# VH-VL binders against q2ft37, part 27

Target 1, 241 residues: q2ft37
Amino acid sequence: MGHHLKRVVSPKSWGIPRKTDKFVTKTSPGPHNKNALPIVVWARDQMGIVRNMKEAKHVLREREIIVNGRPVRHPDMGIGIFDIVSIPKSGKHYRILRDKKGRHVTIPIDEDAASSRLVKITNKTIVKGGRIQLNLRDGSNVLTDKQYKSGDSIVLSLKEGQKNEIIDHFPFQPGNMAMIIGGKHSGVVGRIIEHIPVPGSLPNRVILKDESSGESFETIDEYVVMVGRESPAIDRWGIEE
Below, E stands for the ipSAE of ESMFold2; O stands for the ipSAE of OpenDDE; V2 stands for 0.75 times the mean of E and O plus 0.25 times the DockQ between their complexes.

## First folded at step 8 (VH-VL; framework fv_fezakinumab)

Design g2 (at its last look DockQ between E and O 0.85; V2 from the best seeds 0.85)
Fold by OpenDDE, look of step 8:
Structure g2 (fold): chain C 241 residues (1-241), chain A 120 residues (1-120), chain B 111 residues (1-111)
Amino acid sequence: as target 1 above (241 residues)
Amino acid sequence: QVQLVQSGAEVKKPGASVKVSCKASGYTFTSYYMHWVRQAPGQGLEWVGWINPKSGGTFYAQKFRGRVTMTRDTSISTAYMELSRLRSDDTAVYYCAREYDFWSGYSDYWGRGTLVTVSS
Amino acid sequence: QAVLTQPPSVSGAPGQRVTISCTGSSSNIGAGYDVHWYQQLPGTAPKLLIYGNSNRPSGVPDRFSGSKSGTSASLAITGLQAEDEADYYCQSYDSSLSGYVFGGGTQLTVL
């Protein structure tokens, strides 16, 4: 019973009908946070590729679903923004994003795009031996000998034999492209115009400009993920209504 | 029984657009991916793309990206394929095909096909 | 041309055994993707004949069998019958193209 949540109180970001079954799968502690989308909810309620929990468990036992290069074993495992979901047997690959309403959306991607994933650096820790551990937004971490800054994004390889190697880096700085992943402007992709440090406990402010519309948006550091430099690194960001 | 009923034959001029429909019945429309495959006269099968009727997600063959749009209307269990900027080599029978197994990617039921002729 | 290579035509007499080859590469069949086969009778839509390399859907006679090895697949038809005259296509997925792919098709003639 601890693995269930009343549907009526499920996160809005899941974008699932609430007036169907009384309960829905509760996300287990792990990647991202408690509001991450459980893989079974993704598969059943969003994608419609499984009919029920029993079927979901079956496909998971068969290692049919790969997330970020690792087979999913538990139906309550959470997925979140920028995760790569792969179905190896059929060559289907997906990237998880957020739409303008902050809901998880699934974007089909090709093999090349599925060979890496983007992740934001939350903070750094120096580990024994003097190496730097990058703590990532999704709760994972990687070791590196290179210098990166909190707020930067890194691109990690998902290729066999090169898993979790840093293959690209997008600095958090004005002039680079970023995506807003929270708040009322979730899903917006724009160029960082200004970073405004705020004294005290309040979050720093970031101003982005959508170059397509010319509109400017203000948000906080926490909701900004670098997605490129002069241009977005990937072809599809966000969902337009 | 499963049926895929496609729209009738189309004749178009080069540069025009064509939208082919595929109405599904006999099964839950949103539970199966729908593929589109075409076949030029006297030629082999060519995969165009797929759509997830539940989510609306689409994925197209590289050859058709920017020119093909797949949509669906779940209220009437109908899938659509629109191909724009038509040229003579787009002349073909276009099939919709239900993907029975999402995990292995084979299609068990096919529409009867829609002939699209592009000519000046 | 087609990513998967099939012989353009094969023929056999009634009662004989014929095989249709489907030759791929390391980016499709060789990468471990399943091979499926379709039968297309003249003037009709393709019909699923074999799925998952060697499985027969309901209604398909056991005269039809599929196999896969290395970078190639094969369709075997035993006890050839007149009604088997059709075009046959293999289908798989190609990682280099990021898409589903078909063979060029094989026209089977029953003599």
Scores: ipSAE 0.901, ipTM 0.951, lowest interface PAE 0.5, mean pLDDT 94
Fold by ESMFold2, look of step 8:
Structure g2 (fold): chain C 241 residues (1-241), chain A 120 residues (1-120), chain B 111 residues (1-111)
Amino acid sequence: as target 1 above (241 residues)
Amino acid sequence: QVQLVQSGAEVKKPGASVKVSCKASGYTFTSYYMHWVRQAPGQGLEWVGWINPKSGGTFYAQKFRGRVTMTRDTSISTAYMELSRLRSDDTAVYYCAREYDFWSGYSDYWGRGTLVTVSS
Amino acid sequence: QAVLTQPPSVSGAPGQRVTISCTGSSSNIGAGYDVHWYQQLPGTAPKLLIYGNSNRPSGVPDRFSGSKSGTSASLAITGLQAEDEADYYCQSYDSSLSGYVFGGGTQLTVL
């Protein structure tokens, strides 16, 4: 319990009132960055499905909450954008997205939508036997013998007998649709116009056209997640506008 | 002590909309999901959907998607269900029901029901 | 129509035992989802009778019992009384429909 954030300094992306409590549970180190939402904050404060930490710990001990196909054991484990949160015994499933203000929102989804997750490839490694390991934005890895590139998105199965099988692919390339997950344009859906590699340690730049406004804008490649090909897959992910 | 008080009977023409209310008392409204279930005259129960009054999140049975909207007003502990483009086979008693156990998905308290009649 | 199949009616004399079946499939009861039972007296809203397959809420007599096996569930009523005359519904969750499902209902007549 010594790793709690004070409520006043909590990230705005959590969508909880500042100054309502003396301390807020801090996220554990995990697949998402420091702006990830602790599962206990989600369950107690956003969803109201547990009353306090004692109840949260009880439901976690009983493995009642599944995130991306795995039971959550720690109340401070973080969840973030595109995560699938499931309550299998009562058939409730959710996808975590962001609103226009960059705050996490919880979208109820059906069984089919909850059976897979979208994830960005950050890099790849050739491992023993000549197989390719894709290293994913959430810190997980998947092996493949197919060719994928950094910056692409893949869709992974969460079905019990088929976990981590790649079932769809959205290349990072001009003309394809992306969602922005950070910075000034967080939550915006845009079409890739141009990827501008930048030598050295500076972030690469990406120019997109905002689908709702028609205006072009720029961001860094870290904030870009592919969500479709030429035809938008926007309805598939529950993204508005 | 727990009470779910629903709005009165409605008579509507085909193509209209109806909005049924369910006012909760005797418990913390935002701590329990609210379900809507309907029952056509002389027939069985049919699940319409649920709302989380805390978050406002909703989920609807496939049959009703595109025609049903569930909302709530937490300041008066009231849930609402609106059904649009009414047809004669939407004639039913519409119940609100409190989901007691989020983890197992059963309802412990039901409203008395609101009869919605759709006829020319 | 109904995802869960119940007999449309059952009957019994006072003091006797009756059972009401609720037959599902591999996407609901057979997938391990709980079965709940509701009693609906004439002209009233449903009332929770059995939850979590076999548990009785406070105020429900112990002559009501529930069980589940495979893809089916059963409600048993012993010591049948005139006030037990009602409609009975089973409820579960169905993963293929992504939704809550009810049986078609069983009308119990006490002779």
Scores: ipSAE 0.801, ipTM 0.924, lowest interface PAE 1.0, mean pLDDT 87
ESMFold2 (binder alone), look of step 8: mean pLDDT 93; pTM 0.946

Design g3 (at its last look DockQ between E and O 0.86; V2 from the best seeds 0.85)
Fold by ESMFold2, look of step 8:
Structure g3 (fold): chain C 241 residues (1-241), chain A 120 residues (1-120), chain B 111 residues (1-111)
Amino acid sequence: as target 1 above (241 residues)
Amino acid sequence: QVQLVQSGAEVKKPGASVKVSCKASGYTFTNYYMHWVRQAPGQGLEWVGWINPKSGGTFYAQKFRGRVTMTRDTSISTAYMELSRLRSDDTAVYYCAREYDFWSGYSDYWGRGTLVTVSS
Amino acid sequence: QAVLTQPPSVSGAPGQRVTISCTGSSSNIGAGYDVHWYQQLPGTAPKLLIYGNSNRPSGVPDRFSGSKSGTSASLAITGLQAEDEADYYCQSYDSSLSGYVFGGGTQLTVL
């Protein structure tokens, strides 16, 4: 086919009006899944810090917006939960989180909080020389000589000279603290009671205790992000209790 | 054309709270961050914090965290700063100031200030 | 005291040039953050005078100029006039404090 029509696609979960015309904006592949917020939607529609696409493109060309330590140059690049968004020139920093209703929220944070990021390990690969590559939920990866497992969370430094150093580790195990990032219990912080492996392609089950209510609940391991060890870590990440 | 009209002077006792308002006109309120800056009598300027009127997000200077709350009502283009557990050294003129340039962080229009006096 | 250091006062005769310094550190001006300047006439709110180190907003005469080098910034006023008698403040951002910071202010007296 020599012709195709382009449409604007905006998931209703972003809470913005759908727009359809001959031009479409799609979330490009990036460190997050297909429902990640395009940086332009965040800047223009959620934050109101640019007026239109022309201003957004200008700001991005000037490398004014830093996501997870790297300048964003494309307005359709996606951002998602636990991302650090920085405006270094005016000293504004933000963490992207999810509220208890499953909505993306933007939390202003200070310089110290903006100097590291939390990320879940999705799997690992043995690479040349027997080294271990950790593949992370946001699509990035890190090489390590230490033992980490899928489902664990690591904290990566964003400081100059220390970028991608692993500075903390939260094992996926009973007794440790997790945040739920999807499904019925999105936004809930709980303590792992039990991890129940399920044979085959079915999702593994995870039983947690909600720290605020004391009630137990179940979810799947895909939705579980470790946010602490046995000690509560809620304040560290700005998670609403 | 741009105007920032602040609420009137207040006299408070130590331990009380105060809420100062700043009504904006002549521009789109949600397009610009609002800062609060104070000035004790005969002294210099001290930054208190900012609010994004679009999102409601706030950020406070460390000295004021736990005592200050910034809010806004977009339906009347008004920003608010509430300071609690007042001390005598909170006596100052409190200014609201519109941040024109998000990327460089400077304020182009200031309110005329609200004097808050804290005395026993 | 103030994070950014300014002389407490300066003076000059009409028609002369005066300079007001603003000295910071490696966590603010020295880290590359912009410096802005405000003029405060007696009994009034501050008014933006210089932004982004050297830019003048509409309505500010070209006899006001700003510059930045290293950890310091400077406001220069040429052709000094009686109406320039005011307090002048520099402003920047400080990464160690995670906040906006002002100089202590400079009282300009026109002799």
Scores: ipSAE 0.804, ipTM 0.923, lowest interface PAE 1.0, mean pLDDT 87
Fold by OpenDDE, look of step 8:
Parts: C-alpha cells; structure tokens; sequence
Structure g3 (fold): chain C 241 residues (1-241), chain A 120 residues (1-120), chain B 111 residues (1-111)
C-alpha cells in the first residue's frame, strides 16, 4: 500500500485519467516533491511507451531511461519541471514542463537542448572549506566557487565528463525572462516587471508581463523561475491550450 | 493485421499546403509512434519527423521545422502530416510508418505512400 | 548527400553472396545507435528487413543477415534469388542532426 495511491486522489498535475485503474504509483521521496510525476506514470499513462508496470520495470533494469544524465532505477522515481528525460538508444529526448493548467507536459527536444538543464537556486549553504553549496529546487545541490543569489537560475551541463558544471546563469531581477511554475498562472512566460518585497512571513510578490499578449501577471517568488535574460534561453515553454 | 491506409495522391501549386492522412488499424494506435518519411522520384528515403499519438508530441527534422505539422485523431486512429509553403522539390511519395520499438527506433509497418506533386 | 553512405548499386548471380555496406560516422553508427535495414521492391513501400543491427523480423529468410562494427554496418545476402532485386536502405540516428537518417540506398541487381 505504501507505493500506491488511489487514482481518484492523484495530483491533478499528473493529468492522467482517474476512472481507470483503482490505484496508481505513488512517488517516492527524492527529486522534487511527493507530487512529482512518477516515471512509470510518465512512461505508461502520459507517453504510452510501456503497457504496464512489468514492462516499465524491464526497461528500467535495462537503463533505457535517463533522467538528468542518470539512469532511472525505480519506477516510482519522480520527475518534474525542467527535468531532461533521454532515451539514449533511439536518440529521443524530452523536457518536462507545465502547461497553462499546471499539468506536467513532455516536450520533445533535440540533442543540443538535452545536453543541459535549467534549475532554480533555492538557497545557499557554506560547507567545510569555505565553498558554496547551491541547494536547488529539485532537491539536488552543486558546489561552486562563484557567487549566485537565491532565486537565480543556473544551467547545468549534462554532457559526459562535464556533468553538473554550471554553464549559464539567469539572475532573478527585473528585465529578465521568467516562467511561472505554480499557482493559477502556471506555464506563463514573461518578463519580470517588478519585485515587491513583503514584510513578515508572507511571500514576496512578483509581477510579470507576457510580451506576446501584453497581459500582466502577479505571483510569488516561489513560483518564479528565471528562464533567460533579454530572451528565453530555451526553445519551448509548454503547451498552448 | 496491422494496416496503414493513406490518403490519395495530391497535386498542389507552389506556395500551397498539403495534408496527408494515415489511418491505422489492427493495433492500439496510441501505443506506437508514427513516423513520416518521404521519397522524391528516383531518390532515397528522407525522414520528416515523428508523432506520439498518445501525447500528441511531435519532433521534426531540422529541414522541415516551421513548415511541417503532424497531428493525430485518436478517435479514428488517424495521423496527419501537413506541409506548407510547398515547392517543386517537395514532390515526393510520403509514407507513414509505425515505429514498433520506441527504444531502438525502427519501423515495422509502412503505408503504401501518398504521391504529392508540386507543379506550376 | 546522405549521412549514411551506401554503394549506389551492387549485383550478383543467383546463388551468390552479396554484401551492402553502410558507412556512417562518430555521430551515428559510431555513437552506438542501432542500424536497421529496409528492402524496397520496385513500386512498393519499404519493408523492414533487419532491425537492431542483426535481428530478422518474422518472415524474413535467414539468408539475410546484418552486422555492425565501428562506424559501419553491413547487410549480407546469401543464396541470392531473383526476388531479391530491390533497393536497400540502412537507417540509424544521427546526434549531430538530431534526427533519424537513411543511407542513400543501394540498388541490387540479380544477373
């Protein structure tokens, strides 16, 4: 029972049919949070590339699926926004995003795009030796000698021999491009217009402007991920529905 | 048995668009990627792109990006390929092909092809 | 022109052995991507002949065999028969192009 959820109570962000099987795989603790999309649900229910759990386990044993440069070993491993999913044998690569309804969507990408991933810096920790550990939104961390700020995004290399090297940086500041990854405006990409600090325990506010529509959106710091400077750095930003 | 039935031959003017259909039967349509491959008269095979009928996700060859659109209607197990801004060198037989193995990327069944002729 | 290089034509007499080469590079065959082969009879759609470098689908005679080594692949046909006269294409994936690629095709003539 510990590895299953009733489908009817599965996160809406998974975007899967709820009136099929009684149970669905529960996401294990790990990358992202417990509401992350289990890889088996991704493969079976969203992508249709496996028929059942048995088949999923088989392909995982064969290391057929790579997430962020690492082979997936367990079917309940969670994937989330900006993760890179690769199928090495066939050259298929995917980026996980969110649509305008906040559901996980899978975007096919080319080799170049699949060679790196975007991740938000949640906070920093000074480790022994005086080095800076960046704690990332997906629960991972990287060590660096460079100075970054919480809220910034970094681009990490997934190339062999260069794994987890920081190859780009997008500061959290007005004028730069960002994506909203939570709340009612999930999936919106826009330019940060204003950052409004809020005193107390309430989250800071961020105003973004969608330059294509001219519409402004207000959200909180937690839901904002920098995705570029003058322009977005990646090719696709979700599904327009 | 697996069958891929494609739409009939098309004759188009330069600058026009063409939409070719591929109706699948004999298997679960959403469980297999569908590829499109074309072949100009007397020439070799050229990969155009693929679509995942389950998710609707598409991926196109660089050469065709911005000009090709692949879609599907799962209710009738039909895949579509639309090519816009046609030019003479788009004249070819266009094939839909089922990708049997997602993990290694080979196609086991092919449609009979649809001839698209682009001429002034 | 084609990313994978094949000889434009090969020929053989009935009963002979013929080989069709498929030469790639470090970005496709050499990168470890599988090679598949297709047979195209005159006026027909391609048919899967070999998948995964050396595997035969049901219905394909064992006189057809595939192999892969380094940056190249090869299709061998033993006991050549008249019905083998066709075009043959190798197919793989190329990381530099981010796409599936075919060889230029080889026309096999049975003398």
Amino acid sequence: as target 1 above (241 residues)
Amino acid sequence: QVQLVQSGAEVKKPGASVKVSCKASGYTFTNYYMHWVRQAPGQGLEWVGWINPKSGGTFYAQKFRGRVTMTRDTSISTAYMELSRLRSDDTAVYYCAREYDFWSGYSDYWGRGTLVTVSS
Amino acid sequence: QAVLTQPPSVSGAPGQRVTISCTGSSSNIGAGYDVHWYQQLPGTAPKLLIYGNSNRPSGVPDRFSGSKSGTSASLAITGLQAEDEADYYCQSYDSSLSGYVFGGGTQLTVL
Scores: ipSAE 0.896, ipTM 0.948, lowest interface PAE 0.5, mean pLDDT 94
ESMFold2 (binder alone), look of step 8: mean pLDDT 93; pTM 0.948

Design g4 (at its last look DockQ between E and O 0.92; V2 from the best seeds 0.86)
Fold by ESMFold2, look of step 8:
Structure g4 (fold): chain C 241 residues (1-241), chain A 120 residues (1-120), chain B 111 residues (1-111)
Amino acid sequence: as target 1 above (241 residues)
Amino acid sequence: QVQLVQSGAEVKKPGASVKVSCKASGYTFTGYYMHWVRQAPGQGLEWVGWINPRSGGTFYAQKFRGRVTMTRDTSISTAYMELSRLRSDDTAVYYCAREYDFWSGYSDYWGRGTLVTVSS
Amino acid sequence: QAVLTQPPSVSGAPGQRVTISCTGSSSNIGAGYDVHWYQQLPGTAPKLLIYGNSNRPSGVPDRFSGSKSGTSASLAITGLQAEDEADYYCQSYDSSLSGYVFGGGTQLTVL
């Protein structure tokens, strides 16, 4: 029982009927936060590619689903925004995004798009040997000798022989394009106007311009993910403009 | 008994659009991907793309991106393929085909096809 | 030039064995993607004949068999019968094109 939510309390971002079944799979701790979508909910409820838990367990045991370059073996493993989900045997690939209502959506993508993933840097640490470890929003990390800052986004290769190589970089700075992943403005794409540091434990504030509406709005830096530079890389990620 | 019933033949002029329908019965429509495959007169089969009827997600062959749109109406178990800016080499029979096995990517049931003729 | 290469035609007498090849590349069959086969009788839609390289759906006689090796696949028909006269297509996935691909088709004539 402790690994299952009652369906009525499941996160709305999963986009499942909340009042029709008594229980849904609770996400295990791992990549992404507690609102991450369990792979079985994705496969059975959102995609309809498995009928039940027994079939889901079978396909996972066969390593038929690859997330961010690694096979998923457990039905409660979580997936979240910007994850790459691949079905190697049939050549189907997907990126997980959010729509303008804050719900997780699955965007089919081609092989080239599936060969890399976008991820936000949350902080960095110095590890043995004096190298820099970038700690990423999805809970993973990479080593680098190059200069990157918290709040930046990087693009990591998923190609064999180049896994975790940083192949692109979107600095968190005024003039660059961002997507909002939480709060009132979830799903909005805007251009950074100003970053307002706030002393102490309070969240730093970020002012953005929604270029589709021309309206400015405010959010906290936790909710900001860089998705482009001066010109948008928005089509690259399958985000609605 | 699985059936895929397609709309009738169409004749179009270059530059026009065509929308072909495929009504499914005898199975759970949202449980299987639907492919569209075309066959020009006297020629082989060419994959156009697929739709997941449950999610509405689509993926198109590179050749057709920007000109093809696949949709569905789950309330009447019907898939649609619309091809715009038609040209003479779009003349073909257009098939819908149910993907039986998502994991291996093969189709077990095909519609009878819809002939689309593009001529001036 | 189809991505998967098939002979344009093959013929055989009743009772004989014929083989239809399907030659791919390192981005499709050579990358380990499954090969499926479809039979298209004159004036009809394609029908699934072989899936997953070698499996027969129910209703397909065991004189049809499929195999895959390296970058190629093969459909074999033994005990050839007049009703086998049809076009035959192989199908796979190609990672370079990011899509499903068919062979150019093979017209089988029963002599």
Scores: ipSAE 0.780, ipTM 0.914, lowest interface PAE 1.2, mean pLDDT 87
Fold by OpenDDE, look of step 8:
Structure g4 (fold): chain C 241 residues (1-241), chain A 120 residues (1-120), chain B 111 residues (1-111)
Amino acid sequence: as target 1 above (241 residues)
Amino acid sequence: QVQLVQSGAEVKKPGASVKVSCKASGYTFTGYYMHWVRQAPGQGLEWVGWINPRSGGTFYAQKFRGRVTMTRDTSISTAYMELSRLRSDDTAVYYCAREYDFWSGYSDYWGRGTLVTVSS
Amino acid sequence: QAVLTQPPSVSGAPGQRVTISCTGSSSNIGAGYDVHWYQQLPGTAPKLLIYGNSNRPSGVPDRFSGSKSGTSASLAITGLQAEDEADYYCQSYDSSLSGYVFGGGTQLTVL
């Protein structure tokens, strides 16, 4: 029973009907957080590619679903924003995003787009030997000899033989393109205009400008993910409305 | 029994748009991907794209991106394919086809096809 | 032309065995993607004939068989019958094109 959650109290970000079954799968500790979308909920409730938990477990045993280059083994594994979900046998690939209401949305992508993933650097740790460990937003980490800053985004390869290699980097700085992934402005893509440090325990503020609408948005550091430099990598990252 | 009933033949001018419908019955519409495949007269089959009727997610062949739009109305179990900026080489029979196995990607039921003729 | 290569035509007499080849590459069949086969009778929509390289749907006679090896697949028809006269298409997925692909089709004539 520890793996179940009442549907009525399931995270709104899951975007699933709540007046159906009494219970829904609870996300296990792991990637992202407890509010991450369980893979079985993704497959069953959002995608409709499995009918029930039994079927879900079957396809997982067969390693039919790959997330970020690794086969999913447990139905309660959580997925979140910018994760790459692949179905190797049929060549179907997906990127997980958030819509303007903060709900998980699944965007089909092609092979090229599925060969890498974007992830935000939360902080850095110096490990034994003097190497730098980047702690990433999804709870994973990578080792690097290069210098990056907290708040930056990195692009990690998912290609066989090159897994978790950093192949691109988007600095957190004014003038670069970013996506808001939380709060009331979730889903907005814009250019960072200003970064406003706030003294104390309050989060720093970030002002973004949507170049298409000309509208400015204010949010916090935590909700900002770099998605490009001078130009947004829209085609690459599948940021769609 | 599973049936895919498509809309009737269309005749369009170059530059126009065409929207073909495919009404599904005999199964849970939102439980299976729907593919669209076309066949020019006397030619082979060409994959256009697929739609997930449950989520509305679509994926198109590179050749048709920017010109094709696939949609669905779940209330009437109907899938739609709209092709814009039509040209003569778009003349073909367009098929909707249910993808039975999401994991291996084969289609078990096909509509009877809709002939779209593009001519001046 | 078609990403998967099929002979444009094959023929056989009733009762004979015929084979239709489907030649791909390292980006489709050779990459491990399944091959499916469809039969298209004149003036009709395609019908699933073989799925998952070698599996027959219900209603398909055991005279039809599929196989896959390397970068190629093959459809074999034994005990050829007049009703088998049709076009046959192989289908798979191509990673380089990021899409499903069909063979050029093979017209089977029963002599």
Scores: ipSAE 0.899, ipTM 0.950, lowest interface PAE 0.5, mean pLDDT 94
ESMFold2 (binder alone), look of step 8: mean pLDDT 94; pTM 0.951

